VHH binders against q84jc2. Designs and how they scored, part 86

Target 1, 232 residues: q84jc2
Amino acid sequence: MSKMRNLVEEKFLEFYESWVIQLELYLHQLLIAHNNNTMSETELRHLISKLTTHHKAYYTAKWAAIREDVLAFFGSVWLNPLENACSWLTGWKPSMVFRMVDRLRKSRVVLVEAQVKKLEELRVKTKFDEQKIEREMERYQVAMADRKMVELARLGCHVGGESVMVVEAAVRGLSMGLEKMVKAADCVRLKTLKGILDILTPPQCVEFLAAAATFQVQLRRWGNRRHYVTHS
Short names: E, the ipSAE of ESMFold2; O, the ipSAE of OpenDDE; V2, 0.75 times the mean of E and O plus 0.25 times the DockQ between their complexes.

## First folded at step 5 (VHH)

Design v32 (framework vhh_8fcz_2; at its last look DockQ between E and O 0.01; V2 from the best seeds 0.00; counts 0 for: pae E 13.7 > 2, grease 24.9 > 24.2, placed apart)
Fold by ESMFold2, look of step 5:
Parts: sequence; structure tokens; C-alpha cells
Structure v32 (fold): chain B 232 residues (1-232), chain A 125 residues (1-125)
Amino acid sequence: as target 1 above (232 residues)
Amino acid sequence: QVQLVESGGGLVQPGGSLRLSCAASGFTFSNYYMNWVRQPPGKGLEWVSGINSGGSYTTYADSVEGRFTIIRDNDKKMVYLQMTSLKTEDTAVYYCARSPDELYALWESGYMDVEGQGTQVTVSS
């Protein structure tokens, strides 16, 4: 439960809180665009661009932070336990977003055959890329199960000097491997997101982005409210 | 100061080959995605090829795939473009450019730090 907070965690917590607030403001604009239907295609593309820029800004900040401490992103202090439990390699699972597209198709979004074919191709490619990452991650499976040992090594060692050197080398190797895997996973996330937005029309992109932002905001709000009730 | 110096261009016949070089200085070369960008006569810049920080991932524009090969040497801070089967439409000034990691290459289409004078490649009978 209790985790020592370092400088990287403090800095990214402040960034993430601001980032989520801005995402909520963009969600408001997405919902207006979805419900109002008076926006021009140019205005819709501008709004879509704002959302994609916002997501790219998140990864820009994340990649800077993982260079300093990738372990901060496994069990993050800026996420509630529900958000952390839903993480796949420090973020949303790329193939999961296709369930969101499927839900929109069953509701009100009509996709033409060409779009459906391209989305299926992207779904297959996304799953293939996920499998490649999961195979690579298996090499570090033991080290992830020993997170307590990794935390002790990060804080220094309470055992002798020779043991400290071995633990420090293991932490260094784990951190480098994890950084590579996290960046690979983030690349799949970004490629999948861009692929979906390239296939969908601007109104469909607005519906998808609204659904995605709603899910992210509601997961945070529900998880936080749950904690306040149980902890009070 | 960031410096990128391109060389190796010249006049070549269609079907010919050239190897372009880019010498980098003034920044941590191994932290950057490196790219080749070209400007055909009377046209804007177009992206040609890119290579990630470690050199393990390369990507190419459709128009050059299979004909061009990008290579980097992080120890020497060099990027190369091996061009084969050259066509008249490959005529352009070629620049190397850096971009931070592959994130920017995926999303910021065309945004790259072009800082050198470039090297002229002319493919003509």
C-alpha cells in the first residue's frame, strides 16, 4: 500500500493531474460536437487534431520520465488502484480499443465495407505486435514478480556490499529492458490510435475519441470515489 | 551548436548508385531518430527514410522502398543513405535531419530539424 515517492513520481503526478483536467475539457468539446452536429468538417478536424496533440504530449512527457525511472510507471502514484489494475505494460492494451469501435458500430455508427476491412487488418496487426511484446516481456517475468526486491535495490541495500552490487546490476538491467518494452508498447498504442483515426471519417473520429475519453475519465472518477468511500 | 553536414551527391545516370553521408555534431547523436529528407526541383520537402536511435528499425517512403538503405554509426556520429536503381524523379537536394525518438516521426509529419546545406543528387541521361 505505502510507497516512497521520489522526484520523478512527484513531477509526473503534477503533469498527469493537469493533463487529465485538459482531457476533461476536450471531452466537453467532443460531446458538444457529437450532440450538436452544427460543426463544419474543418472544425471537427481541428478538434481531432487537438486530441491527438494532447495524446502525443502525454507520451512525450512519459518517455522523458521513463528515461529517469521506468519503475515509477508500474503501480503509478498518479493512478488509482482500478486504473493500475487495468494497465498492460503501463497503459491501455492496444487491442482493447477495438471493443470500443465495435460498441460504436452496434449503436449508431455506420461503417462502409472498406472501413471494416481496414479496421480488421489493423486489429490483426495490433494483436501481432502485442504478441511480439509479450514474448519479449516473458524474459523479465521473474524480475517483475520480485518487485519488492527491486524497490529495495532502488532505495539501496540493507545487505552487505557484494550483495548490493549484484542487486544494483539486476535493477539496472531490469530498468533498461523495461524501458525498451514500455516504449515498444507505447509505439503500438500510438500506431493503433493513428490507424483508427485515419480509417474513420471526422464525425466518426469524434465519436470514437469521445468514447475513449469518457472511459478514461470515468475510470478515474469511479476509482477515486470508490477509494474515498472505503477510506473515510 | 547542432551541425549536420551532408555529402556524397553528384550527377549519375538512371539505374546508377550513390552513397550519401551525414556527419553530425553538437548533440547527443544516439538520442535521436535520424532521417533523410529531399527537395525535388520546384517542390517542397519530402521525407525519404528514417532510422531509430539504436539503428534496429528503418523505414522508407513507398517511392524508394527496396532501392534505398539507411544506415547509422553511433560511434562515428554518421548517417548514410545507400541509393541504388536511381530514377530521374530522385533528383533533389538531400538533407539529413534529426527528430526526437520515433514518437515524433509517427505523429509530426514533416517536422524535422533540417540544418545543413544538403547535397545535390541529379539523375539524368
Scores: ipSAE 0.000, ipTM 0.163, lowest interface PAE 13.7, mean pLDDT 78
Fold by OpenDDE, look of step 5:
Structure v32 (fold): chain B 232 residues (1-232), chain A 125 residues (1-125)
Amino acid sequence: as target 1 above (232 residues)
Amino acid sequence: QVQLVESGGGLVQPGGSLRLSCAASGFTFSNYYMNWVRQPPGKGLEWVSGINSGGSYTTYADSVEGRFTIIRDNDKKMVYLQMTSLKTEDTAVYYCARSPDELYALWESGYMDVEGQGTQVTVSS
């Protein structure tokens, strides 16, 4: 099914495609680092910095785009259905990364007791923040049945004249709320990532980032295999 | 051409044991992380176990930890899965699958490319 994309969608699609390509390049470097026990701490930190910078670039671009059209990110035409299905408020669910860490712990990553404690604290905090956002989302979703939204629904798809003002007002209200929620979610993501990276050693960070990047890339590949995604 | 040929499946009673084998050809076997995955009836693929290229490191799904053992022989280009204390829920078609890296294997659960025909394992009283 062909969908007409707006300018924001097109621009971000282009950005994201490039961003993913770069991520794959970094993933390759991470995998090399993962398999290379001779890399210095400085080198590892440099690589970690590259990845963190790359992720920051994503959120910078995302927030800029959200300012223009947050609704574009709830459709996310640049993602395949599988990616979208795994999305929580336009991105990865923060608590998911702890599952990744747990999985790594079952593999080669050995965490000291102090790290485990810190991770648990971070996990609790992250979950709390997620729940808070979810409650707000629920409240917002319930509140969507307000006068403006009801009016929007009444007007339907065929609006003109004075009705346009009502529709625009309703959409703006909705968008503003959604933007706040998305930004809040992103903040939890960033805080969670930062927290994890602060707890882990550089080698562990590399493994974690490699795992995360692998998951992201593979999820995209799996989804694309099941559903063709049209790229620009 | 890449070939993975699984064997060793069969019918076994609960508590029984089976040893699965996978013969690999058509690629540099020693460069790949090898895995066992399974597909239970009516369900999707499930990752079971993995082993690194050198055979020194192994991982298992929680559901099979302590019961299954994965081993590889790079000279023979074989990977094995020793299954013990089998349960009815272990009933599935088992596949051998390769991955380029351990990290990929960690996240390929349920979506790993299966290139062989698989071997049927049925655990029933």
Scores: ipSAE 0.022, ipTM 0.351, lowest interface PAE 6.4, mean pLDDT 87
ESMFold2 (binder alone), look of step 5: mean pLDDT 82; pTM 0.853

Design x30 (framework vhh_6qgx_2; at its last look DockQ between E and O 0.01; V2 from the best seeds 0.00; counts 0 for: pae E 14.3 > 2, placed apart)
Fold by ESMFold2, look of step 5:
Structure x30 (fold): chain B 232 residues (1-232), chain A 126 residues (1-126)
Amino acid sequence: as target 1 above (232 residues)
Amino acid sequence: QVQLVESGGGLVQAGGSLRLSCAASGRTFRSYAMAWFRRAPGKEREFVAAISGSGDSTFYTDSVKGRFTISRDHAKNTVSLQMNSLRPEDTAVYYCAAPEGFSWYDLTSESGYDYWGQGTRVTVSA
């Protein structure tokens, strides 16, 4: 039996490949800004705005796609196995982003006491929101462990009317719950990102965005190299 | 020399209340989170509660939420844990914890904290 991609997966694969290429181009601009002492604060804010807009575009596309098929975002065809393994509710884990903030000090970034206070408050709030979502997810854990059965039911396999109808109803119920949880998780991600960028100065924002983009690019590159090497 | 000293532990009957205090000396922690952990007999140390530097944000493990209240007094450089509606399963040695500085870790993990008190014993009888 061959693997098929539905329309949502094909469309989002195309979008994501383009989105990642553009992220890599923005990463180059962030690295140039890091090394260029002549960039004005206005120029830095413009670059930060481009990155913010780029991330918002990702979520705009994602939220349109999850209305049609949220399951496509669990074990996504546009991500390599390493990227999929690092996902928490279809994306980066909000509380872990503060490790990137911690790394800012090793890149000659000085955080003043007022910034530290605000970042600590945001970290606590982010953890609280994250834990609330994790408790809700526990109610759906059983169905997620049986992902292959869910995929077959979604394809509309007809082998017995009564059994198929019961499975389809269960899958629809789980899909609706998953859509709600994925969107809630994405809202925590956006709120956390916005909060960090509001607390940091423009040069510090450039450093943070460069670190975040570097991590995404490295994760993709590492996962692709692993796959490539295993065919030799 | 930074020291954290817990006090206020003791024996109490189920349904009763205790207030724990943690006095910090050698440094102020005004800008940093502080936390309480506990170790029950035969178990590993577990997170109980944390409070932000400002005191405006708090976080609790599920089993104590609604019963315990963490607070702080910047002028006295203290953190307190008001424990109400105590249960026998709350029996443990309670530890106060604080971070060294500007590095931030998971607030619910022991690895997020560099300074620890010696602990104060709380025993809740049936």
Scores: ipSAE 0.000, ipTM 0.227, lowest interface PAE 14.3, mean pLDDT 79
Fold by OpenDDE, look of step 5:
Structure x30 (fold): chain B 232 residues (1-232), chain A 126 residues (1-126)
Amino acid sequence: as target 1 above (232 residues)
Amino acid sequence: QVQLVESGGGLVQAGGSLRLSCAASGRTFRSYAMAWFRRAPGKEREFVAAISGSGDSTFYTDSVKGRFTISRDHAKNTVSLQMNSLRPEDTAVYYCAAPEGFSWYDLTSESGYDYWGQGTRVTVSA
């Protein structure tokens, strides 16, 4: 049952597990804030800032890790199979969060027309950006069947002789491309998140962030119930 | 299989200090939050404090904020609760708690935790 993990996987696993627990703590605070209308705008903004900082920390760590081994993120051992299945280019799909925003619209949250318009604009932009990345990824994936990759396939994981250099070069090239794609996707994620938070009021932000965090936590829970997950 | 053992309880005077410790065995809880709960006589068990896996985040019940500090030592797989400015109302059996995994609904709820220590008694005299 034990899987061999490389150093990057091990380190990021540790990081992510801790990060998730911190997220859960913040989620609790968000829920309290959401259910308690006594918090000032300043307090809410502070809480929002904490969450945004927390997310920024994730990407900082991620980007450091992907420089070392981006491939680790395409088989993320720190995620359960369900989480992995729901991943788009090693993370959440940006357009997904608009469904959460839609939930807000249907809830007690009243969005003004100007907000709705801005959100829709952002949604369209986000979708466009996603599609652009997907097209690029598709192109890249097709290009993976180049001579070097074919050579790699021919070797059938049996590395020997002069072909080792070719294989290594191929893997490096692949990794560089993937890293580029992952970073691009992350940029869209961050832009989307920022955009949403800029449109919403502090109370709305808190509700949105609570919903997002809840989803993340629950997804992990659901996955863990379905599949045994070994944690460090 | 997983055991939590609390220590450090005792009798103290109001205004005094006490440090509780919880040692976890059976597996590492490095990645998991850990918490302290307490049960006063005739009352239900209540949340006191929680700490994230990394130790970077902490959460306290309002009544202990500024007085209690939760910390952990990953190397020793322990969690501690430094209790300062103790009050008679802090008198309780204190329990260490840990979850089986991630994705708890509420870290201030007993339902968020799966493993519990036997507790250590803290008595604060007036």
Scores: ipSAE 0.000, ipTM 0.249, lowest interface PAE 12.1, mean pLDDT 85
ESMFold2 (binder alone), look of step 5: mean pLDDT 84; pTM 0.868

Design x31 (framework vhh_6qgx_2; at its last look DockQ between E and O 0.80; V2 from the best seeds 0.00; counts 0 for: pae E 6.4 > 2)
Fold by ESMFold2-Fast, scan of step 7:
Structure x31 (fold): chain B 232 residues (1-232), chain A 126 residues (1-126)
Amino acid sequence: as target 1 above (232 residues)
Amino acid sequence: QVQLVESGGGLVQAGGSLRLSCAASGRTFSSYAMAWFRRAPGKEREFVAAISGSGDYTFYTDSVKGRFTISRDHAKNTVSLQMNSLRPEDTAVYYCAAPEGFSWYDLTSESGYDYWGQGTRVTVSA
């Protein structure tokens, strides 16, 4: 019968499935590059560029989709229940990627002191940016509750075309506010990723990106192999 | 040997101020965030404030935000906590904390810190 999906959800589901397949192909290339020390710096930089372009393509598509239906990204139909449970403001939590950085400390191509200092400062800055967004979201939720109460009180006084216009304006305001917050969170994600890649050497970038992609792919595969009960 | 030594605690009336200091010896922590935690009698240790290696980023638990200010002096290898508008609820032993090295642990988690001082007692009477 009805699958209760809108056009934005259907289009982004198609996009995301293709995007993940391509991520798996890039992961394979990253693992080959990591295991073979014969690749030139130019070749490594080209591969890193393909990965960064791939991630930017995701955010380009996401921001186009949230402009049409931001709520599709809260409890997304293209993510399994485990992926949705691990989500922070419609995506990965930026500070979590520093867990992947720790793996580099155990590799043959170790981090030098200058890199450790820059990574530590970036880690703290990323936490600062995360907390700023969390406080903005809390303030928005309080303001949204007050707005809804005012609108409900006004609608109780009279009905007709005037009340319909007021409701439509409130709904547009709510969606625009959520879109702004999701974009702010995504900007912290992109700044964090770029910051790490700017600090690391090309071989270290390959190892970092391989670790991050492996985690994302494994989380999806593990969630897909398990049968979870999802509440509506 | 790495040592963190806190000082500046004492008895103060509600609305008063105290400045806590943490002196580090045995190594420098200039590249790492450092934090203050506190423990009230019968309670678990809780996060109070943290400061980045550069000093550009500071963090506070909600109950002290706007009242406490954390700062550091790299030349003296010290971290300070200026406590204003003190409340009876601020009564606790205050601890200075520093990490062994780079960590992915959250700044507000005890798990992120390896070196701890013995603490300095703050008592706020009402």
Scores: ipSAE 0.559, ipTM 0.834, lowest interface PAE 1.9, mean pLDDT 86
Fold by ESMFold2, look of step 5:
Structure x31 (fold): chain B 232 residues (1-232), chain A 126 residues (1-126)
Amino acid sequence: as target 1 above (232 residues)
Amino acid sequence: QVQLVESGGGLVQAGGSLRLSCAASGRTFSSYAMAWFRRAPGKEREFVAAISGSGDYTFYTDSVKGRFTISRDHAKNTVSLQMNSLRPEDTAVYYCAAPEGFSWYDLTSESGYDYWGQGTRVTVSA
């Protein structure tokens, strides 16, 4: 039995399901490239470019959908409960990817000193950008509380069409603020991804992208199994 | 072989200033963040400030923001903490910290650092 969804949710659900299927196909290509080491550097760069383009396509679609309904991305119907629980401002937390880089370095990937220097600075910059966004979110929450207080005072005195217009303007302002915050977080995500891929060599990029895609696919599979079983 | 040595602690009146210094030897840390932590009497050690390898990014715990300034000098392999407008609650032993490498988890957590100095005592009297 299907539950009713709004138009934004239906469109993005269809997009996301296709997007994840394609991600899994790219994961197979990444694993072949990683395991066989038979591809030229040019071929590796083409594969990396496909993954980069795939991720950019996700954000292009997301930003279009956010313009219509930013709240759909908080507790999204196209994600299972585990995926939603792992969200920070509607996506993966940028600083978390450095735990994956660190894990790969300790087990598989040999980095030269120049790469380590650049990765360390990028990690610190990413944390700095996260803190800026968190401070802005705090200010936004305070502003929302203040606006809500003014709105409640006005509703107590002015019931009617004019009061509805003031409420609509307040809600619209909150949605615009959330849209800006989500886009700022997404920009940090994209800058972090680009920065890592610029620092790593093409074979190292393949290993990183494979690990990232594997994590995302496994999180979805594991979360779906728990959700499916719970609904039995 | 790596050593971190803090200096510059002492007794100061509330509202006064001190400058702490941390000299690193045995290895350079120009590529890595370094930090100051402090332990107040009867409390756990807490994060105070951190600075990136380049010096371009600094982090402070909220209680010291605007009063303390962390800086570094690559030529001398040192990190400094300028402490202004000191308060009695700033009384603590201050420790310099540095990581072994890229493997630290959080700039503000003790777990992110592998090397520690002996500490320098700061006492702020009312």
Scores: ipSAE 0.092, ipTM 0.586, lowest interface PAE 6.4, mean pLDDT 81
Fold by OpenDDE, look of step 5:
Structure x31 (fold): chain B 232 residues (1-232), chain A 126 residues (1-126)
Amino acid sequence: as target 1 above (232 residues)
Amino acid sequence: QVQLVESGGGLVQAGGSLRLSCAASGRTFSSYAMAWFRRAPGKEREFVAAISGSGDYTFYTDSVKGRFTISRDHAKNTVSLQMNSLRPEDTAVYYCAAPEGFSWYDLTSESGYDYWGQGTRVTVSA
């Protein structure tokens, strides 16, 4: 069953489609760079910078959108069911990327001991932050059964019932809480990404980013193929 | 070879306190997380607490939050578990765990750790 899209959903859908296309282009460049050992460090850093800027653009757009309707991101219409299923608080789970790094390490990436230690600390930190957010989210979820939300439920049961204003206030309150959680999660995502990139060498960064982008693109492709999702 | 040796277990009354200690030998684990697990009679081993290499971050299973505190001493290469307000359901063999090295696995999972102590028994009477 197709969901009705609101303005925020439509706008972000358009944005995201364009953003993904650009990501695929960058992925191609990353793969070329990864397979080209003649690229200078400066060139690699430039490429890395383009990718990081691209990701920052996503979050800029996202944060603008969630201010308008954070709920749109909890049923992201621009994502297929597989992508949504893999989402943690409206995005990728920060700790997931460490498994990606580990796979790279086991395959081709050679990390020095100092890098390993730093990555381990970052991993633990990331996990800690995730759990903190999850606990806070749980608090919000439990709090949903407050008086205001009960009023919302009452309206669902009785036509012509009590204060629409109270319900609206309740929804606004919930949305604000959710927005806070989403932003917190995004902050952890960004910090994690930055942390990893700060630890890795430019060649390693390129490889990591290529892997991450590949995963994202492939997940989308697999999901679309499986569920025949049309976004446009 | 790396060895982990737990100590501090014993019999205690409900509401009492114990402090467990784990001493690591063979190499330093200062850069990596360490954890405590426990196995109650008839149950599977479960995560209790973990601490990061730096000691800056700690993790706890929900049932022990506010009661247990994990800490570590880098100089001594030890990890400790202060257990307060003990309950009968805390009765278990407590195991210290450490990774061989860098691990990408969940710190709350057994798979995140390679070395295990023999365990120290904690019995909490009603």
Scores: ipSAE 0.024, ipTM 0.482, lowest interface PAE 2.7, mean pLDDT 87
ESMFold2 (binder alone), look of step 5: mean pLDDT 84; pTM 0.869

Design z20 (framework vhh_7z1x_3; at its last look DockQ between E and O 0.02; V2 from the best seeds 0.00; counts 0 for: pae E 15.8 > 2, unsure alone 63.9 < 65, placed apart)
Fold by ESMFold2, look of step 5:
Structure z20 (fold): chain B 232 residues (1-232), chain A 125 residues (1-125)
Amino acid sequence: as target 1 above (232 residues)
Amino acid sequence: QVQLVETGGGLVQPGGSLRLSCTASGFTFDDYGMNWVRQAPGKGLEWLSGISWNSGSISYADSVKGRFTISRDNAKNTLYLQMNSLQPDDTAVYFCAKDYLRSSYEWGTEYFQHWGQGTQVTVSS
């Protein structure tokens, strides 16, 4: 199990590095489009589509990796349900993206009233979806704690292969539940991203995607460095 | 061609003040965010402060909050850094850097394409 976790982690880190390199190339294209205003609306929409596809590819790879070992995306403290803070499942809260939108509105982007209204509606919907996932996570943590206590008590009574099979079933149950919740959170992230891009004009989308890509590259690079240093 | 020229550095006693200027040419200054970065002897680059194209968004590193003030004059294509309560640890070469976007962000320094040549600030007794 230790070996399998290490392999899944290594494969995803290799994917992540390649994915970030490509994201940096797209960032260059976004900056050219933003700074020079040389692209037609059709060309801008194609660039925006490339970025959307690139983000979908990230989640496709992540979902494949969590199917193999979802626990590879959690620190060991996340296996202790009584001590877990209600932290977001392996990522930023989906609504965090609206901080980026707010900064752009303050200094860069003039939005018409219809866009502002639609963005506020989307923010509320995203918050609602977040809260639903948080409630499911809390319910799941309680249910898993109760199930773990029953299974641990049962293990104290059993000797041999049946005890091993019960432990394996409990581990698979935990992994399947966590996988479902991580995917639900990621779906909210993707729906929120698409919602923002549908509300903004193509030039505004380019500004948003450039700012988001810059932030993501910086954060993921720091996360990657910390993993390498801490593990060694 | 983008040019950034820092001036206003020099020798100052601890507790003193300096005002750095950065004159920009070769691009539309008021379309971009601007940043100040420094490099102390034998150290890596440290981001200090950023300001949006219209001064509407300003941010500071914790190491300089309350002592340094960033500002810009778009009519003169000039970025400023007022540095007060200077300490020996502030000794460094100070650079201005053009942001990629109208706002400024605390980006990794590897993403700033254009830098000035720097101005030396030395704080000693």
Scores: ipSAE 0.000, ipTM 0.167, lowest interface PAE 15.8, mean pLDDT 74
Fold by OpenDDE, look of step 5:
Structure z20 (fold): chain B 232 residues (1-232), chain A 125 residues (1-125)
Amino acid sequence: as target 1 above (232 residues)
Amino acid sequence: QVQLVETGGGLVQPGGSLRLSCTASGFTFDDYGMNWVRQAPGKGLEWLSGISWNSGSISYADSVKGRFTISRDNAKNTLYLQMNSLQPDDTAVYFCAKDYLRSSYEWGTEYFQHWGQGTQVTVSS
């Protein structure tokens, strides 16, 4: 498997492993903060900021990598099959976080009416943005099967020369589109996350972030146990 | 380039003790919090302990609390983990990990990295 990985995959795998380690460290801090009601608002905000910055760092690295090879993220060799199965356009589905918020509400988190209203508005917007992106993705995916590509496919694997160049050009075109769409999806993720954090109080943010990080870490652990996947 | 080199691992009997060291280079050591993590066979990464840049804040996982002690010597760019009362379940590769940011507003090109190969700790009778 390692021999089949390209340079982008290898580099991002290394990055991601380190990133996950840091995430787990932050998760620990979040859990401590969550269980410690004596922390000041300033301290909580600082912790929240650390987490948000950490997530931004992920996307910075991701966007740098997708410029080189966006297709690597549609295989995502740094993720286990379970993680990949739960991925929407190379990441978490934005609307999923609202279910996390709902879970918190059903536990001990009390939201005021104004917060509930704002969250609902954000949920609607997020859903709309997701659907828009999905439609555009479908367009790119269908476009790949144009007449020219279909004709080239009929020629078989022994076709070389100009035909290969045409295929490569087509793949490049698709890749450019995919890069755009992945970035768009990531923007929706970031906007959604920011929106939620803007609505929640600092203690609520900590609880939410802890839940989100826990889910991410556990998903990875579950998947690794099931498939015996070791990336490092 | 950031480098972290873990040492001090080995084979020890249950109830025994080990002291791990992590030597850091390639960054300003005293600007960052440091951590110990471990990975047991077939298991995910586990955070064990963290210490702030000036040792003013220290925390432990419940699994090691009361048994392990984290410390640092900024003059030597070294992080330590004193492990006492070791148990078979402590068998793992141990890594030191640098905090990603010195502060929440310091966004830069320096990413969280652990460059060490880790140090194997085996607790067995």
Scores: ipSAE 0.000, ipTM 0.238, lowest interface PAE 13.3, mean pLDDT 85
ESMFold2 (binder alone), look of step 5: mean pLDDT 79; pTM 0.812

